# Miniprotein binders against Catabolic L-serine/threonine dehydratase (CHA1), part 3

Target 1, 359 residues: Catabolic L-serine/threonine dehydratase (CHA1), of Saccharomyces cerevisiae (p25379)
Amino acid sequence: SIVYNKTPLLRQFFPGKASAQFFLKYECLQPSGSFKSRGIGNLIMKSAIRIQKDGKRSPQVFASSGGNAGFAAATACQRLSLPCTVVVPTATKKRMVDKIRNTGAQVIVSGAYWKEADTFLKTNVMNKIDSQVIEPIYVHPFDNPDIWEGHSSMIDEIVQDLKSQHISVNKVKGIVCSVGGGGLYNGIIQGLERYGLADRIPIVGVETNGCHVFNTSLKIGQPVQFKKITSIATSLGTAVISNQTFEYARKYNTRSVVIEDKDVIETCLKYTHQFNMVIEPACGAALHLGYNTKILENALGSKLAADDIVIIIACGGSSNTIKDLEEALDSMRKKDTPVIEVADNFIFPEKNIVNLKSA

## First folded at step 3 (miniprotein)

Design E13b (from hbE with K8E K15W E19I L45E K62D E66F K69L E73Y)
Fold by ESMFold2-Fast, scan of step 3:
Structure E13b (fold): chain B 359 residues (1-359), chain A 80 residues (1-80)
Amino acid sequence: as target 1 above (359 residues)
Amino acid sequence: MTPEEKIEELIERSWKLVIESIELAKKGDVEGAVKKAREAIEVLEEAYRLSKDPKLKEEIRDTVEFVILLIEYWLKEAEK
């Protein structure tokens, strides 16, 4: 496909005592640097074909994301030579704005957060187009059936690659993926359904603390909305999951894991140092389970055997640099003052009182 | 080159040809655009013939249909 690549499925040898065979699906190698190329590319391509068949109007693409979704839309449009406008919130890093603009897309900066940017896109940009000449293709970051269908293509490739390596799909004991709004999860389920595997292969959905809408929805037994997102994994920071995500999780064998921000950042830096690949926190959340098989085994409810296979979706993303991760970790660690230093400061208040007398 | 590698190479070549055709159409070179677009269809048909994957065949068919519609649009506009 022009809008996404077939990505490799490769053995990943995590340091430590892991006995299972880990394979990573390298979605970080997509044209946009993330799995979003599959789903967003599919939405754009199918919509453009439909509009062209209608023959009345020309397609133009509109997205409201300064993150991976916006960059995926812009990248697909560059490849398809389609006009693209991306509205991004004011806090969007210059690096991301520049990446999107470098594809040839128009970038408009507006709104304090995603919902305001999206409202601006719809009311001030899309409502101003000449609707007689232009038919808009609106790109949601995750909540669209064509997006899920596009993401499902990664399962086709996983099944094909296992067969080509003479590996039985019966050895796959789990697929680990990060969950924001659930678009990736929905695609994985749909791909597994196509091969009759959805009832057999459990999915472990990983979130970070502070954006764990999926985990909370499953615990409460109905979809919930978060009023604010406090996690630094901004790619997972949606206020809601898709309704389809909740329905699939009720129907199939789905497990939910929440990881702390500090642990995820440490995993991202560890991965970049050990494997020379920069990954953002959302991707690091899934990879954390490869480094910490006890968490994975607890989620699965069983111990992994040496010949068991676990597939981790290395979902990719462009939301941070190594410098960003290092600064975030340093900031967190500065608040973790050693008990010894606190005790030393407490022991000497008498000396300060004596010095005041001499001042 | 494996059959799978050949199919991927053909698909990549076809999209480069589609992009070239669209760029030529933007410049007003309708004849050049149609020529490149038809070449893209030939490459896609070769990929279709070599593929054993029903989903990939469907994607290739969709792409061929898209390219045919582009050609028809350019030719119709050129007549005006």
Scores: ipSAE 0.000, ipTM 0.197, lowest interface PAE 21.5, mean pLDDT 84

Design E13c (from hbE with K8F E12L K15Y I22E L45E E59W K62L E66I)
Fold by ESMFold2-Fast, scan of step 3:
Structure E13c (fold): chain B 359 residues (1-359), chain A 80 residues (1-80)
Amino acid sequence: as target 1 above (359 residues)
Amino acid sequence: MTPEEKIFELILRSYKLVEESEELAKKGDVEGAVKKAREAIEVLEEAYRLSKDPKLKEWIRLTVEIVIKLIEEWLKEAEK
């Protein structure tokens, strides 16, 4: 694919007593630095091909994220030579704005939060388009079937890589992935469905405490909306999950784990030190289960044998520098507040939710 | 410089001017921000006049509309 890379599936040796064989899917090696290249790239490419084949209008891409989604959209547009406009909230770091601009995309700074930036994009940018000349391609950060389809391609690669190494996919006891809005999770499920594995291979979805909308929705039994996101894992910080994510989690063998911000940051720094790869908190949340197999075993409901395989999606991201992580950890250690609790599968802030009807 | 190269140069200059205007707006210099944004519009209008590509012209027109909206937003905030 022009818009995303085949990434390695490599054995990862975590320190300590090995209870299973861990493999990481290195999505951090994508052109945009995250798995978002697959899904967002697929949406943009499929839409652009359809528009160009129709021949009546020219495609133009619009996104409203200063994080990994906006950078993925801009990167895909650079590769496809498509015009791209990204609207980002005012709090977006200069480093992220510069990264997006360096692809050739136009960046507009407006709105205090994602919803306000998105509203500006739709009302002041997209609705001003001459609809006779331009057909807009709107990029949501996670909630679109073409995005999920694109992410599902990582399962094709995982199945192929295991086969080429003479490893039976039947040895896979679980796939660990981080959950924000659920686009990644949806793609993994769809990929597994394609191979008849969705009913067999459990998925362990990992969130941080303060942005655990997925965990809360599963515990309550319907989608919920968080009024405020309090986790430092900003790339997981969506107020809602997709309706499809909730439906898939109810249908298939899905486990949910919530990890404290402090533990996740410590994992990010530990991973950087041991493996010379900088990962953001969202990625660190999933990797934490490789360092702490007891949490993983509790989530799976079974002990792992030495020949069992667990695949962790190293989802990537460029939101944080090592300095950012060190400062965040130092800040947490100096706070006058009660000690941060270690999260279990079902921790949620009941006062910070709004119940939503399922689709 | 070819006409195509000139148009591309003007578009890049407009991006820099918009970025400068946004930085001024963030610092509370609304007057400076509006001035830089108006300069960006002038550069974009020149690119529009030189362009013969209807698709590029529409993209430039849309960009001008966006910059105008940013100016309106900054002016409204300044009146609060």
Scores: ipSAE 0.000, ipTM 0.389, lowest interface PAE 14.2, mean pLDDT 85

Design E13d (from hbE with K15L E19Y K26E L45E E66W K69I E73M K76E)
Fold by ESMFold2-Fast, scan of step 3:
Parts: sequence; C-alpha cells; structure tokens
Structure E13d (fold): chain B 359 residues (1-359), chain A 80 residues (1-80)
Amino acid sequence: as target 1 above (359 residues)
Amino acid sequence: MTPEEKIKELIERSLKLVYESIELAEKGDVEGAVKKAREAIEVLEEAYRLSKDPKLKEEIRKTVEWVIILIEMWLEEAEK
C-alpha cells in the first residue's frame, strides 16, 4: 500500500537467558514511524477514494494531534497528494510542528489540550470550508472503525510470516501491545478474529502509571475517564478508551500491565544502546516485557517454555529524541522518587476518575 | 448471467462455506471443517479464473491464502 508498509516480523534476542522466543512486529518502520500509518492511512485512503469516485466534491483531511496521529495523517496526505490541516495544542514541541509542516500540511496551533484543539478544528476550521466544493475527512487519533481495520492488517502479515518460516501459529502464547485509546488493540483483535485466533491468543495490554485508563476501566468493570494525565508517555495519554476496546476486553482473553515511567524510559535508552533504534516511551512500555519476562509470565498466568512464541508490537513513534529521554530520566532521578512496578494491584486515585457508561 | 454477476455469486458462496467451516472447527469437527474449507478454495479458484481485474484477482488470492492457513492450523491442532 502507498500509505503503509509491510513490516518485518523478526526474532529479538533480549539480554540474558531466553525464557521464550520473542518476535517483534517492526511498526517503527512505517512511513510515519509508527503503526498509525496503517489505520489512519486506511481511513484517509478509503474516504478519499469514495469521495473522488462520487465526483461531487474534493477531499480534504483534518486532524487534531501534534503527536503520532497528526504526523501519520500528514504523511498519508503527502503520499496521496491530499490537502491536510492539523491543529495542535500550544504545548506541542517545535520539532513535531516542523515535522508535520515538512510533509506539506498546514499546522495551526490552538488550545491547551487535545480537546480544545479538536474543538477549534471543528468550530473554526472545518465549519468554515465551502461544503459545496470540499468534503472533509476528519481523522480521530484512534476511535474509528476504518482505523481499526487498517491496524488489523498487521495480523495478516504476522500469520503469513510465521507460515513462511514454517512456524505454527499455535506456538504463539501472547501478543504484547501498548494501549492508549485502544485503536491498536482493537485492530489486533479484529485481525485475530479473521483467523479464528481471538479466543486462543491472549493480548497483554501495557500502559504507564498516570495514563492507565484501560487498566482502571477493567478493574472497575466499566469505562472510566481520567481528569488528568500525568505520564511522560504522551502517545498513551488519552482520557478515555474507545467503547469497542472495553467490549473486546470483556469478550476475549485480555491482560493488563502498568509500568512506571522511570522503568519505561530506562528501557527506551537501553534498547537504543543495544539495538541502535530510538523508541519512544509508549513503544518502550511494550518492549519492557521482553526485558522482564517475570512480569509477562505473571500477566499471562503461566510460565513460558523455551519454544513458546511471544510477539511484541514495536509500535514506534517519532515524538521523542534521545535527548528528551535523557532529560526526563535525569529529572526523575533528581527528585529521588521511588520507582515501583505496577501490575494487577495498582491503586488508582479516586479523585482522578469519572465513571462513564457505554453509549 | 454476466461474468461479473457469476464472479460475485462464486465469491459470496465461497465466503459462506468458509464461515461454515469455521463454525465446524469451533465445535471440534475438524474433518468437516477442512472439507468445507477445501470446497471454498475450489469455488474461489473458479472466481479467480473468470476474473480479468488484477485487483480482484489479488483479493481472491489473499482469500485463498487465508483459507489455506485456517486448514493448516486446524490440522496441526488435531495431530497433537
């Protein structure tokens, strides 16, 4: 596809004694540097083709994210030669603004948080287009069926790559992925459903402490909203998960792990040193389970045999530099804050949540 | 019936067979599942031969590959 790449599924040898066979799905090699190229690219491409076939109006793409989602939208638009406007919050780093602008997209800076930027996009940008000439394609960062469909393509590739290597999919004992709003998780489930594997292969969803809305929703037994996000893993920093994510977690074998920011950043830097690849905190959260198989085994509820396969989605991301990670780690160490692994027994702050019901 | 209508009929029939095979496999009837899945492949191969659209041919080929993978998984499970 013009909007996303087939990425490798490669054996990853973590330092120390091997307790299982780890494979990484290298979504960091996507055109936008993250798995978001699959889902957002699919939404944009399908919408643009439909609009162009109708011939009544011209497509234009609108997104409200200064992170990986905004960059994925801009990258897809550059590849498809579509006009693109991205509204980003005022705190968005200059590097990300420049990166998005370099695709040819228009960037408007407005709003203190994503919701304010999104409101500005809808009220001051999209509402002012000539609706007789232009049909807008609105890109949500995760909550859209076409986005989930696009992400599900990674499972087709995983199954095909295992088959090509004469490896039985029955050897796969888990898939590890990071969870923000749940778009990636939804795509993985849909891909597994297509192969009759959703009831067999557990998914371990990983979050960082301070943006663990998924973990909290599962513990409470209903979707919740966080009043504020305190984690450095901004790519996971959504106040809510999609309703579909909660429904899938109720239906299928889903496990939840919460990792401390300090541990995640240390993993990102360790991975960069050992494998010469820069990864952002959201990606590092999932990879942390490859370095720490006891956490993974506890989440799965079983010990891993040497011939068992665990697939980790190396989801990528381009919002952080090595310097950013080093500065963040130094700040945390200077404050002498104790670092605690948080898995099943994390205690969420009551004052930080609002109970929500499914629509 | 136009060639396009025939191809559509074949594809719809093959997908019905695939979903029936998945239901049989879930109930533990591996032999029945594999039989229906192989019938689906035959129907898809006919659609492939009749199609002149490269994009449709590629989609049919991907569907055949999906069904083959399902069969291999079911047979491996049964041989334990």
Scores: ipSAE 0.000, ipTM 0.339, lowest interface PAE 15.7, mean pLDDT 86

Design E1a (from hbE with E12L K15I K16W E19F E23L L45E)
Fold by ESMFold2-Fast, scan of step 3:
Structure E1a (fold): chain B 359 residues (1-359), chain A 80 residues (1-80)
Amino acid sequence: as target 1 above (359 residues)
Amino acid sequence: MTPEEKIKELILRSIWLVFESILLAKKGDVEGAVKKAREAIEVLEEAYRLSKDPKLKEEIRKTVEEVIKLIEEWLKEAEK
């Protein structure tokens, strides 16, 4: 595909005693530097093809993320020669703004946080276009079926690569992935469903403390909305998960792990030094389980044998530089870590019901 | 049934579910206790969405916070 790459599935040898066979799916090698190229690229391409075939209007792409999702949208648009407008919050780093602008996308800075930037995009940008000439393609950072479908292509490649190496999928003991809003997780489940593996292969979803909406929702048995996000892993920092994510986790064998920011940053730096690859905290959270198999075994509820296979999604991302991570770690070492009380940091999210206003 | 009558019914149901969860926890059935407490949260969430009263919504939200604390305490004790 023009918008995403087939990425390698490679054996990863973590330092220390071998407990299982780890394989990484190298999503960091995508055109945008993250797995988001698959899902967002799929949404944009499918929508653009439909609009162009209709022939009445021209497609334009609109996104409201200064992080990996916005960069993935801009990168896909550059490759497809589509106009792209990205609205980012005022606190978005200059480096990310420049990165998005360098694709050729228009960047508008507005709003204190994602929801305000998204509202500005919808009410002040998309609502003002000439709807007779332009058909908008709105890119949500995770909550769209075409995004999940795009991400599911990872499983096609994983199954094919295992077969090419004469490795039975029966040896796969788990798939480890980071969970923000759940778009990646949804794609993995849908890919596994396609191969009849969703009931057999457990997924371990990893979050950091301070953005662990998925863990909290599963623990209490209800979808919740966090009032604020306090983790350095901003790529995982969504106030809610998709409703589909909650339903899939109830239906299938899903495990949830929460890791502290300090441990994740140390893993990112360790991985960079040992394997010459820069990864952001969201990616480091999943890779942490490869370094710390006891956490993984506790999540799976069983010990791993030497011939068991665990696949970790190296999801990628460009939110942090090595210097950012080093400075964050140094700052944490100088301060006590504040206690985050989950119960004080959530509300029930509002449901979008079409007939609610007329009642 | 009026929305107000339904909200009252849901709140009363949640009280009984919380009561049952506490009894199960006392018997050492942590799994059963957590399950009943989660059911109470589900019923409270329904009451929250039906209510048009901001004060009642806030009290329901606070009640859910207390039930979550119970779940966390029971799970922590079971690890021992």
Scores: ipSAE 0.008, ipTM 0.445, lowest interface PAE 9.3, mean pLDDT 86

Design E23a (from hbE with I22E K35E R38L E42L K57E R61L E65L K69E)
Fold by ESMFold2-Fast, scan of step 3:
Structure E23a (fold): chain B 359 residues (1-359), chain A 80 residues (1-80)
Amino acid sequence: as target 1 above (359 residues)
Amino acid sequence: MTPEEKIKELIERSKKLVEESEELAKKGDVEGAVEKALEAILVLLEAYRLSKDPKLEEEILKTVLEVIELIEEWLKEAEK
């Protein structure tokens, strides 16, 4: 594919006593540095083909993210020679703005948070295009069926790579992935459904404390919205998960794990020292379970045998440098950082509220 | 019924559901206990949405967290 790469599935030997065989799916090797190339690339490519086939208007891509999603959109547009406009919040690091601009995309800085940047994109940018000439392709960071379909392609590759190595999929006892809004998780489920494996292979979804909307939604038994995101793992920092994510988690064997920010940052730095690869906190959260098999076994509800296989999605990301990780760890040693209690931090989205006034 | 009366009714219903869930847990019916406890949480969150009193809202959310902790304790004990 022009918008994403086939990535390796390779054995990873974590230090210490091996209780299982770990394989990493190296999504950090994607053109945008993260798995987002698959899903966002698929959305953009399918939409552009449809628009070009219709022939009435020209496609133009619009996204509102200063993180991995915005960079994935810009990277896909560079590869497809499509006009791209990305609106980023004012707090977006100059490094990320520069990376997005270097693809050839237009970057507009507006809004204090993603929602404000997204509102600006829709009301001040997309609403002002010449709708007779341009058909907009709007890129959501995770909540779109074409995005999930694109992410599902990683399961095709995993199944093919296991077969080529003469490894039975029956040996796979779990897939570990980080969960923000659930786009990655949805793609994994859809890929497993395609191979008849969704009822057999459990998925362990990992979040950090302070952005654990998925974990809280599963515990309460319906989707919730966080008022504030307090985790350092900004790429996992969505206020809600997709409705499809909650539906899949209820239908299939899904486990949820929450890791503390400090442990995640320490894992990121440890991984950098041991394997010469810089990973961001979201990726470190998933990899933490490779270093700490007891957490993984507790999540799965069973002990792993030495010949059991666990696949970890090394989801990638370009939001952090080693310097950023070191500074974050130093900051966490300051115990005075304000903590928001979970009880004070969640509400139900308006769309899930039943109005009984007329009943 | 006023919103205040409805909130009071919902809170009383949640208390009965929690009591029923605890009785089921005592009898070893973990699945039934979890189901009733989740129902209590849904009723409490309905009261939360109707409330305009920040102090009451805080108390409701604290109760929700206590019920979640009960569910987690029952599930951990069952997997032993």
Scores: ipSAE 0.000, ipTM 0.187, lowest interface PAE 17.4, mean pLDDT 85

Design E23b (from hbE with I22E K35D R38F E42M R49E R61W E65I E72L)
Fold by ESMFold2-Fast, scan of step 3:
Structure E23b (fold): chain B 359 residues (1-359), chain A 80 residues (1-80)
Amino acid sequence: as target 1 above (359 residues)
Amino acid sequence: MTPEEKIKELIERSKKLVEESEELAKKGDVEGAVDKAFEAIMVLLEAYELSKDPKLKEEIWKTVIEVIKLILEWLKEAEK
């Protein structure tokens, strides 16, 4: 695809004695530096093709995110030669504004928070386009079926790569991914549904303390809204999850893990030292379970055998800098001891178990 | 060697590595200083994982944070 890459699925050897075989899905190698190239690229490409086939209007792309979603939209538009306008909140770092502008996208700075930037985009930008000439493509950061469909393509690749290595999907004991609004999680579920694996392979969704809307919603048994986000993992910092995310978590065997910001920065630094790659706190959250298999085993409710496989989505991210880590570190020095929370998998009814042939 | 003896050895090794990294930084060898400081962090994280004492884990983690902050300050200064 022009908007996203097929990424490798590779063995990852974490320091110390491994209790299982870890594979990383290297979404950090996407054109935008994150998995969002898949979903947002799919939405933009499908919409643009439809508009161009109709032939009456020209497509233009509009997004309201100063983070990975905005950069993914801008990157896709650069590759497809589409006009792109991104509205970002006033607190958006200059580095990210510059990254987005360097793709050729127009960046407008407006609003104190994402909702205000989004309102400005809709009322002051999109409402003023010439609707006879331009058909807008609106990009939400996570809540859109075409975005989830795009993300689901990573499961096609995982299944193909396991098959090519003669690895049975029955050996896969879990998929670990970070959860913000749930777009990635939704895509993984949809991909697994396509292969009849959604009721067999559990997903371990990881959040950080201070943006753990998913975990709290599962514990309470209904979707909740956070009024304040306090975690360093800002790309996970949505006030709500999609309704589809909560519905999928209820339908399938989902495990939820909350880790502390201190654990995340530890993982980001370990990964940088070992692999010469700076990763976002959100990505570090998922990777932490590879460095600490006891947390993973507790979440799954069982010990992992040496030949069991766990897949971690190395989701990537473009907003993490040395300065961002420095700011987060200063903030964390004032907090107490780390706390790890794990959601009980007995929230959901008994599993439907499917025995599958090698994929 | 008992786990407690190993933890003590690792903590002492990390202190020496931090001192060496600070010396290198004072001489203007930022790359050498960062490398040495990362070695100290890896040794401290090994001690953290081996320790079962919550109080000791907290102390080790606070030391890791201090060393990380030092590395970030050196890297930021080098960018100037």
Scores: ipSAE 0.000, ipTM 0.143, lowest interface PAE 19.2, mean pLDDT 81

Design E23c (from hbE with I22E K35E R38Y E42W R61I K62E E65A K76E)
Fold by ESMFold2-Fast, scan of step 3:
Structure E23c (fold): chain B 359 residues (1-359), chain A 80 residues (1-80)
Amino acid sequence: as target 1 above (359 residues)
Amino acid sequence: MTPEEKIKELIERSKKLVEESEELAKKGDVEGAVEKAYEAIWVLLEAYRLSKDPKLKEEIIETVAEVIKLIEEWLEEAEK
C-alpha cells in the first residue's frame, strides 16, 4: 500500500526474568511515524478513489489535528498527490506545524483546543469550498469505519507473521494497546473478528490518569464525556471514545488499565535509553506493561507462563522529543504530585455472546 | 543525502554495531551486548522505514531476526 507499510512483529526482551514472551508490532515504523497511517490512509485512499471514479468533482482532504492524526493525513496526501488542509489549535508546537507543512499540506492555526479548530475547519474552510468542483474528505482523528478498517490490517500481518514463524495463535494470551478515542482498539477487534479470534484473545487497553475516558465508561457501564483532560499524554487526550469502542468492549474480552503520567514518562525515557527508540507517552503507556508484568497479569486475571505470548502495539508518534520528556518529568518532580487513589485496573469479564433482543 | 545513500549508511552502521555487540558478549558484558544489539536493530528498522524496495525490506527483517536470536542466546547463557 501507498499510504501505509507492512510493519514487523518482533520479539522484545524487557530487562529482568521473563514471565512471558513479548512481541512488539512496530507501528512506529509507519510513514507518519504511527499506526494512524493505516486508518487515516485507508479513509483518504478509499474516498479519493471513489470521488475520482465518479469524476464529477476533485477530492481535497481536510483535518483538524495538530498531532499524529493531522500528520498522518498530510503524509497520506503527499503520497497520493492530494490537496490537504490541516487546522491546528494555537497551542500546537512549532515542530509539529513545520512537520505537517513540510509534507506540502496547508496549515491554518485557529482555536484554543481541538474542538474549536475542528469547528473553524467546518465553518470557515470546508463550508466555503466550491462544492460543484471539490468534494471534501473530512478526516476525524479516530471515529470513522474506514479508519478502523485500515487499522484492522495490522492483525492480518500479525497472524501472517506468527504463522511464518511457526507460532500458534493459541499461545497469544493478550494484545496490549493504548486507548484514546478507540480507533486503534476498534481496528484490532475487527481484525480479530476476521480470524475468529475476537472471543478468544483479550485486549488490554491502556490509558493514563486524567484522560481515562475508556476506563470510566466501562466502570459506569455507558459512554461518558470528560469536561477536562489533565494527562500529559495528549495523543490519548480525547473527551469521548467512539460508541463502537464501548459496544466492542461490552461484547468481547476487554481489560482496562490506567497508568500515572509520571510512570509513563519514566518508561519512555527508560525505553529510549535501553532500546534507542524515542517514544511518546501514549506509546509508553502500552510498553509500561512489558516492564511491569504484575500489572499485566492483574489485568488479565491470570499468571503468564514462560511460553505465553503477549503482543504490544508500539503505536508510535512523533509529538515529543527526549528533551520534552525530560522537562515534563522535571516539572512533575518539582511539583507535589497528588497521590492517585482510584482503582487503576478494571477487568471486563469474559462474556458469552448473549442476544438480549426478544425473538 | 539521498534516501538510497541514507539506507546504505544505516545498513553499514548496523553491521559495525552488531560486531561491537558480539565483542561485548565475548567479554561477558551481556547487558552491554544486548543494548548495543538493540541499537543495531533500531538502525536497521530505520533503514526498513526509509526503503521502498520490498526485497530489501525482507532482507533487513531477516537480519533483525538474526540479531534478536543472538540476544536470546546471550540471555539464555547468562541465566545459567
Scores: ipSAE 0.621, ipTM 0.874, lowest interface PAE 1.8, mean pLDDT 86

Design E23d (from hbE with I22E E31L K35E R38I E42Y R61E E65F E72W)
Fold by ESMFold2-Fast, scan of step 3:
Structure E23d (fold): chain B 359 residues (1-359), chain A 80 residues (1-80)
Amino acid sequence: as target 1 above (359 residues)
Amino acid sequence: MTPEEKIKELIERSKKLVEESEELAKKGDVLGAVEKAIEAIYVLLEAYRLSKDPKLKEEIEKTVFEVIKLIWEWLKEAEK
């Protein structure tokens, strides 16, 4: 099988009165269950072809993620018959470990969080290979140009599908996507650039409260690092965004929306009930704007007409079950969650710290 | 048109597109070659989805990867 699928672009009828025409790009139908199949598959395939053409060494794939990125890497390797080793943190759910192992990948459990698992991969796994025989393909969860290039293929398909349905791209008033580290967002921008649409079609990037590094970076005017991630949307939970993401957001018409965990989980459960499809919180964050067009209109700065088209990237994900979502919602309803002030939760870059007291 | 007839048509069309891409590459039109090769891949993937024959699907997969290799080789040569 190929490393990613062409996914459908289909009209989605949200309950209530239709204010605009919503289309979903069904990335949840990818081989790994998420859009990550496109970017990670592209990185692995391009790297493997280069290594095999050189002929001096054999390719082996190495990833550090117990989530969607690790599963996408393992799934691509299964399809390409490549050796794959995935290092996952100790807190990784047994279900995810089993899913990755079932592809044929080797799974090593090490480290309390992603950075420790990644360090273990680099220092205890990759650094110990026979570099004369094996050329490693290292898979980052989002920060790699080949990953962004792979994700950009979804815009090719969107443009093709709109044309096939006799719909002008001029009717597209926005694309909604979730933002973690920014790999998906970077791919969307690059795809739009390829069609001369990046200056015309606004992107609405959605984050959850507690992992809103993108929103905070844009408001402060420079990339920031979060000390702690407090959101249930763990697939959005990166301490930093890519530098390219910040650069693109400053250059193009990008809007940033932050929504609460409880609203996201309720949306995931509502979507499962109404459309018989299980989605994780990161995907639910983007879909929430389909259920609440007022938030979307406020982000766009304009009212949507009935003929306007909004495309939502149903990014997918396999990290959560319905039971996980129900338990999370129950926990949130039983406890008051303290509000962490944004100013106390980020770290300025070192070269700017000396200037904080001089004003 | 039957599914079998459509699959055959798509495979023949992909062969023609690959031939056109190779001709463009020989003329030094690398981007034109890449464009035609990508078109061939889309046509092959359509045949792949329509086919219920596991052996034919495997052959189409192999052909897709071979076309991707050609694209990569042309791009590498153009950078020299």
Scores: ipSAE 0.000, ipTM 0.090, lowest interface PAE 25.2, mean pLDDT 83

